# Designs tried in a protein design chat: VH-VL binders against Coiled-coil-helix-coiled-coil-helix domain-containing protein 7 (CHCHD7). Part 4

Target 1, 85 residues: Coiled-coil-helix-coiled-coil-helix domain-containing protein 7 (CHCHD7), of Homo sapiens (Human) (q9buk0)
Amino acid sequence: MPSVTQRLRDPDINPCLSESDASTRCLDENNYDRERCSTYFLRYKNCRRFWNSIVMQRRKNGVKPFMPTAAERDEILRAVGNMPY

## First folded at step 3 (VH-VL)

Design p02 (from p01 with heavy chain G53Y; framework fv_pritumumab)
Fold by ESMFold2-Fast, scan of step 3:
Order: structure tokens, then sequence, then C-alpha cells
Structure p02 (fold): chain C 85 residues (1-85), chain A 121 residues (1-121), chain B 107 residues (1-107)
């Protein structure tokens, strides 16, 4: 059983970790000027919205796990045909 | 529903220390950045400190740098603010705020009610 | 630091009135402006982000507009539950800064 911190760093649980990390690095590099990092924040926000919508659909349809695994997300993105965020 | 519940506010003498807590529920706490914001009596709001989702990055207002330490325990869904070398100008209601994102984007989608810290002789 | 100036500091209005609150930034902040509401003794509630986007579950009587330095919050038809203090906040750059608040009282 992973610890809580290990679960947060697990790609199967947190689908937008790289987007979050990228936005934090952008802030650090740009003196915390959000406007200079708007593309990174938008990507992270869109990433969260996209996967949360999939989780909601899975909850309604009884499909588990509710958050797709990393492998399942790869399949979903292939089916979409282009990057949704 | 998202809830943020602050505790730890008290009356303290100048030079004293106090630790504030914010208990979070209703969301995946460890996925989001958190901040402390304060409001002195009769004054406007002042951002105090921010911490990233993992605790790997922190930021502070110049007025508290070196005296206050923000931290989090993701296993307990709790945000902390350790306040040292308190000054009368630190008197304020301290409010816990949830960032909409995992880094310090600075937009808060949820806020707590706050806890009053009074620093006086 | 970016200074945020709100006007008016307080106002009184009747139920059904259209209420306008203004916020001005000391420098350009694009659309990185939020509005939130605080009722006496309660937690603040986020109303608007990105100057004009409504937070989920916020009634459509609330709207925001503006970009750059001048921003407006409008309540199209004031309700008794809208008695509150309203604040603007810039999140273009750190440190985050807030307006002084506008207290809305129902006559």
Amino acid sequence: as target 1 above (85 residues)
Amino acid sequence: EVQLLESGGDLVQPGGSLRLSCAASGFTFGDYAMSWVRQAPGKGLEWVSAISYSGGSTNYADSVKGRFTISRDNSQNTLYLQMNSLRVEDTAVYICAKDEYGSWEGYFDYWGQGTLVTVSS
Amino acid sequence: DIQMTQSPSSLSASVGDRVTITCRASQGISNYLAWFQQKPGKAPKSLIYAASSLQSKVPTQFSGSGSGTDFTLTISSLQPEDFATYYCQQYNSYPLTFGGGTKVEIK
C-alpha cells in the first residue's frame, strides 16, 4: 500500500502531475508573474477538467477504476486522436 | 462539499509563537496548492504564504519572511502556519485558502472562515 | 506591489436594484482578477475568476467585466442574501493583492 505522498506522485492516481510541476517551475523562473505562465496554468487546468470529466462518466456508468490507469489513459488519448489539453 | 476549518488562533504577547492549523475535506488535498491570507481589524486582506501541492515549494510575503513557516501534512489533510517572533502588526484573522491548481496560481476557489490571532501586551 | 482600489467603500440599495462595484489596478493585470463575497461571520465565497468567468454554482445575476486595469462586478437584481462585503483580487503577480472591499447593505 503506498503512502499518501507516494500515491500523489503515482501517475495512475494523478494524471496531471507533469503539468502541475511545469507551472510551478514557470512561476519560479518568472518571479511569480502568472501572466508569463498562463499557457502552463491553462494546460494544467484543462488537464484536470478533462480527466475529472472521465472520472464522472465512469462513476455514472459503474466503470472501475474511476480514475483510469496510465495505460487506460493512453488508450483513451489514442481514441480521441489528438491531445485534448 | 469542500470545507476548510482553521484553528489555533489565540491571544499572544509580542515575541511569542503560535501554530495555526487548517483541516481540509471534500477534495484531494495533496493535489492542490494552499495559501494563508490575513485581515487585520479594519484593514484589507493581505496574502501571507503559499505552498505547492507536495510541499516542495513555498512562498512568503516580505512582512513575514524568516518568522513564519508554512507546511502541510497530506496524510492528515492539514495545512499549518508556524508563527514565530510575533508582532502587534500580525494581529489579524488568518484564513486558509485553496488554490484552484497544484502550484501557486493565486486564484482561490474556496476559503475558510478564519481564526483570530491577537498580539498585544 | 500592485495596488487594488475599490469603489465605493459602501453602498445601500433596495431589493431588485442593479448594483455596480468597480475595481482598479495600479498596473495592467490582463484578466487575472477575481471577485469574492464575504457575508458576516462566514467564509469568503469565490464568485468570479479571469475577470468574467463565473465560479460553479454562482447565480447568473452576478457578472464581471473588464481587462487591463479597470474592472466591474455587477449584480443585476439585488436579493436579500446579497447583503455582504465584496472584494476584488489580482493574481497576475505575487504578492497577491486585494481591494479594500465594498459593503453592500439592503435598505
Scores: ipSAE 0.006, ipTM 0.652, lowest interface PAE 10.0, mean pLDDT 84

Design p03 (from p01 with heavy chain G56Y; framework fv_pritumumab)
Fold by ESMFold2-Fast, scan of step 3:
Structure p03 (fold): chain C 85 residues (1-85), chain A 121 residues (1-121), chain B 107 residues (1-107)
Amino acid sequence: as target 1 above (85 residues)
Amino acid sequence: EVQLLESGGDLVQPGGSLRLSCAASGFTFGDYAMSWVRQAPGKGLEWVSAISGSGYSTNYADSVKGRFTISRDNSQNTLYLQMNSLRVEDTAVYICAKDEYGSWEGYFDYWGQGTLVTVSS
Amino acid sequence: DIQMTQSPSSLSASVGDRVTITCRASQGISNYLAWFQQKPGKAPKSLIYAASSLQSKVPTQFSGSGSGTDFTLTISSLQPEDFATYYCQQYNSYPLTFGGGTKVEIK
């Protein structure tokens, strides 16, 4: 059984884990000065908004899982062509 | 609908300990950073502690460092604050707050109602 | 730590009045400033983030402005439900800090 920490860091569960970790790392390296980490916060914000819109559409259409798996997310991003966040 | 429900506040003697809980519902708990904020009677707001959504890092106000520990159980949608070596000046309503993102934006879109901690002899 | 100074500490106003509250940061915080409303015995209610962006469901009589160190919350036409204490909060850097609050009381 994976540990709670490993499960929380599973990309199939959290679509923006790398963006979240990058922003936290930036804060740790810059004494929690947000101005120096604003690009990372914007990326995380845009990441969450994009995937939340997908989740909402899936809920409306009865498609499970509501949050796409990592493999499904790769296919969605491939279909979009350009990185949406 | 997003809900945050705090519990665990009590009357404690100086030097005592308490564990506060915040039960979250209505959102994907592990995707969002959480904070504890307190308000002493008749005073303003004071940020106490924060934890990232992934649990990667925590932060504390200088007044509570070494005495308080923030933690979370994302499988149970619950935020905790373990308070040790309590002082009279820790008397306050303790409120859990949801960050807008999993990293510490520090802006809170939802707040709980709070739980009262009174430290007195 | 970044000190947040609010003025005035309190004010008395009538329904329909224009109310202005000022918040000053001890150092530059860009637009990382929020405004919250709190009524006695209740949780704070988020009004404004990023200095000027209205939180969803917040009435249009509320507006925010400013950048850097000087910020203003304006209530263009005070309603009965707007009598409350208002706080500013910076979220540029940790520790997060709040202003001392402004009580808006019935004249």
Scores: ipSAE 0.006, ipTM 0.639, lowest interface PAE 10.8, mean pLDDT 84

Design p04 (from p01 with heavy chain S103Y; framework fv_pritumumab)
Fold by ESMFold2-Fast, scan of step 3:
Structure p04 (fold): chain C 85 residues (1-85), chain A 121 residues (1-121), chain B 107 residues (1-107)
Amino acid sequence: as target 1 above (85 residues)
Amino acid sequence: EVQLLESGGDLVQPGGSLRLSCAASGFTFGDYAMSWVRQAPGKGLEWVSAISGSGGSTNYADSVKGRFTISRDNSQNTLYLQMNSLRVEDTAVYICAKDEYGYWEGYFDYWGQGTLVTVSS
Amino acid sequence: DIQMTQSPSSLSASVGDRVTITCRASQGISNYLAWFQQKPGKAPKSLIYAASSLQSKVPTQFSGSGSGTDFTLTISSLQPEDFATYYCQQYNSYPLTFGGGTKVEIK
């Protein structure tokens, strides 16, 4: 079984890795002042909200995996036709 | 500043293989989707292939499916295009392009200068 | 595939001129239209995305308009560095497709 850290860094498990990393880099560059990184936190929050809605719908419909793989997420975003976050 | 530098273009005979590279700098490479676009001499632009920031998702133009493979090495900030079973009609300048997002949004904020691939007998 | 028709294929203009370039999609693409500039031997430079949104650090003489199938790139006052080939590109669906380009030449 992969460690917790390895699982959290897996793109097939964590749909918002790039948004999370961008938020962390902003904090590092701004002495961990969250106010100066509010746009990055908003993007991460919106990313999580969007994919959680997909997971909930998949759970309701019995579609697995509940969290789409990275490949499946790219297909979903193309089908949506705009950036949901 | 963001820079993309392609290399690997060469003269090759039909049926041959070639691997192109695109060296990226000035941004967090693994956070962004990347594409290859080509332009044949005297012709228009043609999108060839795309890869997500994680490398977990790839897409290809119908003209290259089964022959070309896009890949990336995020530890080396390098994008690749492995081209097999090359045809005369694959002759083009191959340009790498950076998406503004980690998935295939499809509009590019930065492009490289391109590398010329010539397929002839 | 979505066909992108760009016109004119070339035009001649002088510094200070207003230049307009048109792009038409074979089907509705909403506002998923980008414009970029290319000079021989140089990397293309992205100008506009979402039909009308200016890319960072692009001069304000560039503007884009349109939605659906008809789009226009306008250069309000042509500068010496603006002589180049301009391309439109749709990103409504894959495969991504491009206009044939408009070469803006010095008169």
Scores: ipSAE 0.006, ipTM 0.597, lowest interface PAE 12.7, mean pLDDT 83

## First folded at step 7 (VH-VL; framework fv_diridavumab)

Design s00 (from e1 with light chain N31S)
Fold by ESMFold2-Fast, scan of step 7:
Structure s00 (fold): chain C 85 residues (1-85), chain A 120 residues (1-120), chain B 111 residues (1-111)
Amino acid sequence: as target 1 above (85 residues)
Amino acid sequence: EVQLVESGAEVKKPGSSVKVSCKASGGTFSDYAISWVRQAPGQGPEWMGGIIPIFGTAKYAPKFQGRVTITADDFAGTVYMELSSLRSEDTAMYYCAREDWSKYYYMDVWGKGTTVTVSS
Amino acid sequence: QSVLTQPPSVSAAPGQKVTISCSGSSSNIGSNYVSWYQQLPGTAPKLLIYDNNKRPSGIPDRFSGSKSGTSATLGITGLQTGDEANYYCGTWDRSLSAGVVFGGGTKLTVL
């Protein structure tokens, strides 16, 4: 099984890596004051919600991998034409 | 309903280390942070630190920096707290408690506690 | 010592009401939300109040919280013998390398 670190840093497994990194940077820069990082947390949550909706759609339609790869996500975002989160 | 299940009681010698586990029963840690809080006999709770498993990031209380390590295995749904260089004053009940990682540090679900006794 | 100050004990008769104070500073209570925990003998702490004045599901409305400036208060009305417990306030402290801080606790005796 992949280690926790491997899973967290794999862009094909974690679709919200940049949002995760932004949240972590905010926590480090604000000495873990969560209130000061609420905007970054919201962006991370919106990222997760969006890609989870894609995963659910793919599960229903039998399309694998259920979580799109980083390359596939780039194509989906280009097709959408705006940032959905 | 989600419960936090802690590992069993430990009796340790001074200078040794102890590792306590906290497992989410009925769920995962994807929406939660886990804090470790200890309570010595007859005293109030003392925060040791916490981890946000989805970010892989931990924060330690200054008193425990250098002696405590908090880690997560999200696949197993388990968070660990290891305390090294044990002293008699480390004798306490050790609780894991969960928070919504995006909210203001209130702990809504607590484990039942693990007794750690440090004696010769 | 505890960063947040609570009276060590409070007592009242069944049916009465009590208030338990929690005093801090601008870096903790003055800047952040306060929570309150009940601990019955031999049990883990239980969340009573979060975000200064909100109750989790299952907590009776006899329990209330408030915050003013650098102090917070837990109110308990209609006291019952089952309320006999230790009560702790908690919050985030920005000034001391940041972290969760708790009060020293208040033992409520229902006589």
Scores: ipSAE 0.624, ipTM 0.868, lowest interface PAE 1.2, mean pLDDT 89

Design s11 (from e1 with heavy chain G56K Y105F)
Fold by ESMFold2-Fast, scan of step 7:
Structure s11 (fold): chain C 85 residues (1-85), chain A 120 residues (1-120), chain B 111 residues (1-111)
Amino acid sequence: as target 1 above (85 residues)
Amino acid sequence: EVQLVESGAEVKKPGSSVKVSCKASGGTFSDYAISWVRQAPGQGPEWMGGIIPIFKTAKYAPKFQGRVTITADDFAGTVYMELSSLRSEDTAMYYCAREDWSKYFYMDVWGKGTTVTVSS
Amino acid sequence: QSVLTQPPSVSAAPGQKVTISCSGSSSNIGNNYVSWYQQLPGTAPKLLIYDNNKRPSGIPDRFSGSKSGTSATLGITGLQTGDEANYYCGTWDRSLSAGVVFGGGTKLTVL
């Protein structure tokens, strides 16, 4: 589930900073035309969904912190072996 | 069922500023852009600008550039619109309206509007 | 001035069909999706049609939309007195004045 209380710029709290930044750059480059940025928006949504699924699994298994830290996320992505979003 | 709750009516003097708020009730702005649209008495709607709160990116209509500022408070799920240097012609109903930020430009949920009256 | 042109008024009898036009240019309707909004007296606008021809949940099928070139049309069949309202088209304008633009509105009277 998305968290409205997460800080937008803290990498230990927000797992999708690079995807967010790419979406913002696309909007700036395309005069706020969101239709031309749909692929970046989809990537950001997929990023959020992936990490939310990890949070749900950790919560179910009692593993803390529920949202992995930036370092823990790097290890998870290496274990996956491909970019899941 | 999500509602957009706007702040109460305002009566202002010419030259002053007004700040109107728009709050999501029962939902969040994480998946949404919020536009501000005004409607003067007897006139059609006029887009002032919009913001995508999670990206903190705002776009303003050229007519209002320099007088309007749209900001967001992600933690409270509230968006604000501030209009400065008020004139009698700014007397209007001010609506906030919600769009899915990943879709094309249509407003699926509207606030009930905030009346702003500018008079001396 | 509105950049999208609508007739100021249209009228028809109960049970009849009416169409409302919305004319623009290549920078707006010609290259973007069109939405339509209904505004009953004293209320906020309500989304009727999005993406040229799609209806949100809860909007009856007697409301329809279409787009051809730089113009869009809202169709209403089986007119009822409760349909008396102002109707506005809206779209994005990709020109230098980029942003959301609305039509001037059409007042529908059910005679």
Scores: ipSAE 0.282, ipTM 0.779, lowest interface PAE 2.8, mean pLDDT 85

Design s14 (from e1 with heavy chain I52L, light chain N32Y)
Fold by ESMFold2-Fast, scan of step 7:
Structure s14 (fold): chain C 85 residues (1-85), chain A 120 residues (1-120), chain B 111 residues (1-111)
Amino acid sequence: as target 1 above (85 residues)
Amino acid sequence: EVQLVESGAEVKKPGSSVKVSCKASGGTFSDYAISWVRQAPGQGPEWMGGILPIFGTAKYAPKFQGRVTITADDFAGTVYMELSSLRSEDTAMYYCAREDWSKYYYMDVWGKGTTVTVSS
Amino acid sequence: QSVLTQPPSVSAAPGQKVTISCSGSSSNIGNYYVSWYQQLPGTAPKLLIYDNNKRPSGIPDRFSGSKSGTSATLGITGLQTGDEANYYCGTWDRSLSAGVVFGGGTKLTVL
């Protein structure tokens, strides 16, 4: 099982790395004031929800890896045609 | 129903450190911030700091900066608070409490508290 | 000293109504949501009100919250002996000591 540190920094494990980084940057720039970062937090939640739905679908269909790699996620987003989060 | 399970009571000597744990029963902390709040006998609650486990980011109250460290387990199922250089005035009940990290600062679930007594 | 000011005590008879005030400044209540917590003797605090005026599931409508400017108010109607507790307001403070801040607490006596 990947650790929290591995999940934070590995783009093949963390599908929402850019959203995570944007949220962290907002916190740093606003002295941890979460009200000022609500838009970034919402984007991160929506990003996680989207990729978790893909993981669930892959588990149901026996497709591995359950979490798509960074390259596979780029293909999925192109197929969707717009940003789903 | 989610509960926050805290580690057991501690009795410590001045100058030592204490590490208290907080575990979510039946879940993880991936959607939450976890705050540590202490309450000295007969006093109101005092915020020590909080962590967003999935981001690995922690913010500490200035009073505790340099003495407190808040960390998350590898799988974000347990959060820890370590307080060093203990003094008698650190004798208190220590609570972990869960917050939604979106746009609200309310603590919806609280641990039952861990008593820390500092005495020689 | 607390940056959020509450009256230290309030009392009323069963069936009556009380209000508990929580006064702050623009660095806290004036710009952020307020929550209220009930603490019965020997227990952890329990969330009573969030987002200024919303109740979690299981909290009766006898409990209400409001916010005006830099102050918040907790209202309790139809007082019951089981309401006897300490009540704390809480919010975020954005000043140089930024973080979660709590009021000093109000002891409600029902007699």
Scores: ipSAE 0.219, ipTM 0.767, lowest interface PAE 3.5, mean pLDDT 85

Design s16 (from e3 with heavy chain S30E, light chain A98G)
Fold by ESMFold2-Fast, scan of step 7:
Structure s16 (fold): chain C 85 residues (1-85), chain A 120 residues (1-120), chain B 111 residues (1-111)
Amino acid sequence: as target 1 above (85 residues)
Amino acid sequence: EVQLVESGAEVKKPGSSVKVSCKASGGTFEDYAISWVRQAPGQGPEWMGMIIPIFGTAKYAQKFQGRVTITADDFAGTVYMELSSLRSEDTAMYYCAREDWSKYYYMDVWGKGTTVTVSS
Amino acid sequence: QSVLTQPPSVSAAPGQKVTISCSGSSSNIGNNYVSWYQQLPGTAPKLLIYDNNKRPSGIPDRFSGSKSGTSATLGITGLQTGDEANYYCGTWDRSLSGGVVFGGGTKLTVL
């Protein structure tokens, strides 16, 4: 099991690190008024939803690791040709 | 049905610290923020702070800043609240309560509460 | 910083209707959603209303909420003896304290 720090900060484990960081910065800048950060939260959720869909496809096809590494995600996004979230 | 299971009652001396735990039963922390709310005898609830485990971030009410620390152990699915420099006025029921981390600050599931008594 | 004000008590007979007010300011109720909590004697608070007027699953429709300007109201119709409890409003305060604030509570007596 990865440590808490690895789960939060390891880009091979957390596919939405940039979106997480943007959400946290928004919270800090707005004194934790979540209503003012709804756009960042939505982007984070869309990021998680997208990569979860990739995980589901990989589970179905027996491709490991189920969560793509940071390098693999770069290749997937390049193939998609646009930001899916 | 998700329950929040809190640790048992505590009796503490003034100047000591107390650490209360809150464990989700049948759920996960990854969709939720966990707030800590206390209630002194005969008084209304008072928000102490919250943690959003997926962001690794906590926010504290200004009254408790410097005395309260809220942490999460996602290996066990447990959130902790530690209150230091205890005074007799810290005698209260301490609740953990669950929120959707991305929604407004309403608490849909509450623990049963942990009684903390501070006496000399 | 702003304080949410509720009447300390309200009383009515079974089958009647009551309303409980919650008054705040622009830094809290005026700009944020309001929730309401029921606390029966010896129990933890229970969410009754969220997002001003929505009910969680399991809360009967005789409980309702509304918000106008810097005030919110909890309505209870068809009062039952089991409704005797303390009721608290809650919201986010956007001022320097930044945090969840609760009303002082209203004790509902059903006699």
Scores: ipSAE 0.545, ipTM 0.845, lowest interface PAE 1.5, mean pLDDT 87

Design s20 (from e3 with heavy chain I54L S102E)
Fold by ESMFold2-Fast, scan of step 7:
Structure s20 (fold): chain C 85 residues (1-85), chain A 120 residues (1-120), chain B 111 residues (1-111)
Amino acid sequence: as target 1 above (85 residues)
Amino acid sequence: EVQLVESGAEVKKPGSSVKVSCKASGGTFSDYAISWVRQAPGQGPEWMGMIIPLFGTAKYAQKFQGRVTITADDFAGTVYMELSSLRSEDTAMYYCAREDWEKYYYMDVWGKGTTVTVSS
Amino acid sequence: QSVLTQPPSVSAAPGQKVTISCSGSSSNIGNNYVSWYQQLPGTAPKLLIYDNNKRPSGIPDRFSGSKSGTSATLGITGLQTGDEANYYCGTWDRSLSAGVVFGGGTKLTVL
């Protein structure tokens, strides 16, 4: 089982690393007044929802790994043509 | 119903450190922030800091910065609070309490508290 | 000293009513929701009021809360001996020392 550091910092495990980092940076910049970071939290949640939908499709189609690697996610986003979250 | 289960009482010598754990019964802290609040005998509660396990990030009260560390395990099932350079004034009941991770609303569930006694 | 100011004690007889004040500033009560916690002797604090005036499930309606400007009030009617406890207000403070702040507490004695 991956450690919390591996889960949070490994791009192949965490598809929303940039959004997580942006949320943490917002918290640091606003002295952890979480209500001031709602826009970043929403983007993080939207990122998570998007990649979970991809995982669900991969499970149905028998495509592994179920969570795409960082390289595979770059290909998917390139195919989508815009940022979906 | 979720309970917060804290580790047992500790008796420590001045200058040592103590690490208290807080475990969610029947769940995880993935949707919550966990605060640590202490209460010295006959005194009111004093906030020490909080962690958002989802992001692996913690905020500490100014008074405790530099000697308190709050961490979470790999699955956000247990949160820890470590207090170093203990003094007799650190003798207190230490509580963990949960709140929503996105907004400070309130601390809805509290652990029963861990007694930490600092004596020579 | 506590950032939020409460009277140290209040006393009343069974069946009477009492109010407990909590005074702060614009960086805390003036801009954030207030919670109230009841602490019976030998127990952990228990959430009594949240979002200024809302009650969790299981808290009777004789407990009420309100907020005006930089102050909050906890009201208790129909006092019972089981209400003997310490009561604490709490909120988030947005000052440079940002974090959760609590009042110094009010000891309610039911005579």
Scores: ipSAE 0.502, ipTM 0.822, lowest interface PAE 1.5, mean pLDDT 87

Design s28 (from e3 with heavy chain Y106G, light chain S35Y)
Fold by ESMFold2-Fast, scan of step 7:
Structure s28 (fold): chain C 85 residues (1-85), chain A 120 residues (1-120), chain B 111 residues (1-111)
Amino acid sequence: as target 1 above (85 residues)
Amino acid sequence: EVQLVESGAEVKKPGSSVKVSCKASGGTFSDYAISWVRQAPGQGPEWMGMIIPIFGTAKYAQKFQGRVTITADDFAGTVYMELSSLRSEDTAMYYCAREDWSKYYGMDVWGKGTTVTVSS
Amino acid sequence: QSVLTQPPSVSAAPGQKVTISCSGSSSNIGNNYVYWYQQLPGTAPKLLIYDNNKRPSGIPDRFSGSKSGTSATLGITGLQTGDEANYYCGTWDRSLSAGVVFGGGTKLTVL
């Protein structure tokens, strides 16, 4: 099984890698004052909510992997036509 | 009811290190930041640092930089605090406490604490 | 030395009111929410007030908080013997030593 570090950096496992990176960059730039990073955290939360909703649909329909791979997510976003978060 | 459980009491010699664990009694820390706070006998609480497991990132109080390391296991089920180069003044009760990861809303759940005694 | 300043002790009789002050600076209380923790003898601290004046579920309304400028106050009305404890204010500090800071604590004695 991948370690937490591997999971955090694997784009097939972490659907919100860019949002995570933006959040951690904001934390570093603001000396971990989380209130100064609320916009980035909101974007991360919205990203998680969107992909969790897809995971729920896939579980209901028996589609695996439950979390889409990076390639599959690119296809889903192209089909949506805009950024859903 | 969520409980935080720290590992058992430790007695250490000066110059050694100690590693204390913190577990949630029915969940994970994926939605929380976990702070480590210590309290020396007869003194007030002193913040050592925190980890946000979902980002894999930790922030340490200036006083403890270079001596403290806070980590989380796979799946954020357990958080650890390791303090190195122990001195007698590190004798204290060590608590883990949870807070919202995205904003400091205060520490709403605390473990009962574990005692670390540093003596020769 | 604590970053936030509290009186070391306060005392009152059952049924009376007490207030506990907490003084800081612009880098902490002046720009951040204040939190209050109650610590009964032999126990871990317990969150009593968050976001300056809000109570967690289960905290009676006789406990209140307020903030003005760089200072905060914890109020306790209808004092009970079970309130005898140490009380600590806390907040986030935005200075170069950024992180959680606590007051030195106030020992409340119910006489």
Scores: ipSAE 0.619, ipTM 0.860, lowest interface PAE 1.0, mean pLDDT 88

Design s30 (from e3 with heavy chain G27Y, light chain S97K)
Fold by ESMFold2-Fast, scan of step 7:
Structure s30 (fold): chain C 85 residues (1-85), chain A 120 residues (1-120), chain B 111 residues (1-111)
Amino acid sequence: as target 1 above (85 residues)
Amino acid sequence: EVQLVESGAEVKKPGSSVKVSCKASGYTFSDYAISWVRQAPGQGPEWMGMIIPIFGTAKYAQKFQGRVTITADDFAGTVYMELSSLRSEDTAMYYCAREDWSKYYYMDVWGKGTTVTVSS
Amino acid sequence: QSVLTQPPSVSAAPGQKVTISCSGSSSNIGNNYVSWYQQLPGTAPKLLIYDNNKRPSGIPDRFSGSKSGTSATLGITGLQTGDEANYYCGTWDRSLKAGVVFGGGTKLTVL
């Protein structure tokens, strides 16, 4: 099997690509000094926690797919009315 | 149990390349980066670089820039380190080590090491 | 050469105390967290101290770390024969060559 990081980069698998990209951009701009990117890392983690909570609720209610698709996530965020992370 | 399992020992000729694998298990792969650190006989450890699979990014030490490539297969939970243009000075133990990408570059779990011998 | 300077060796008797120094500069130790690693003969390094003075689960409190200015110190009390090992400090270097840097190592002999 070839080296593939693209599955973690799929919008239908990873709900937090914008936060991931912001973290990578911060690292590139700060020569990989992680201390200067701590707020972006926290934002990424908060994004993951939010969507994991949605996944857990979907499992309890038998709603599939457990991880909402990119389109479904857009609908959920519109319903929330603000950014939850 | 958290484990990093490295591929077996390699004997290579000067000018060739070597690719060492590091298979992660017992933890959430995306929560961590993997660093590669080598140690020549009788010498201290030398950091080669690291990859953060979830961010799709790698950083290499300047000494190895252009000779080392670190890649990840998130499907297999495996990280690879390929070192090209091998010289006798590349004879060393090669370790993969886990680090939390949101913390400050300490390596909490280490593979057992892969011996790479470069000889003619 | 190693970027961080450690004494090449230190020795003491069982039950005694030793300290191992690690000297750097403002681009590394002076502005970043320091970790320490223990390497027993024939084994991979083991994390002993992180974030200057914190111990991972399972590391006894006789191991301690501290940092002052551009130097860090590993302290070991109640020395045991099983402590014979090489000890390495490590940190991030913020200079243009940016990366993880390690000390050259200190061999602890328990006589």
Scores: ipSAE 0.704, ipTM 0.885, lowest interface PAE 0.9, mean pLDDT 90

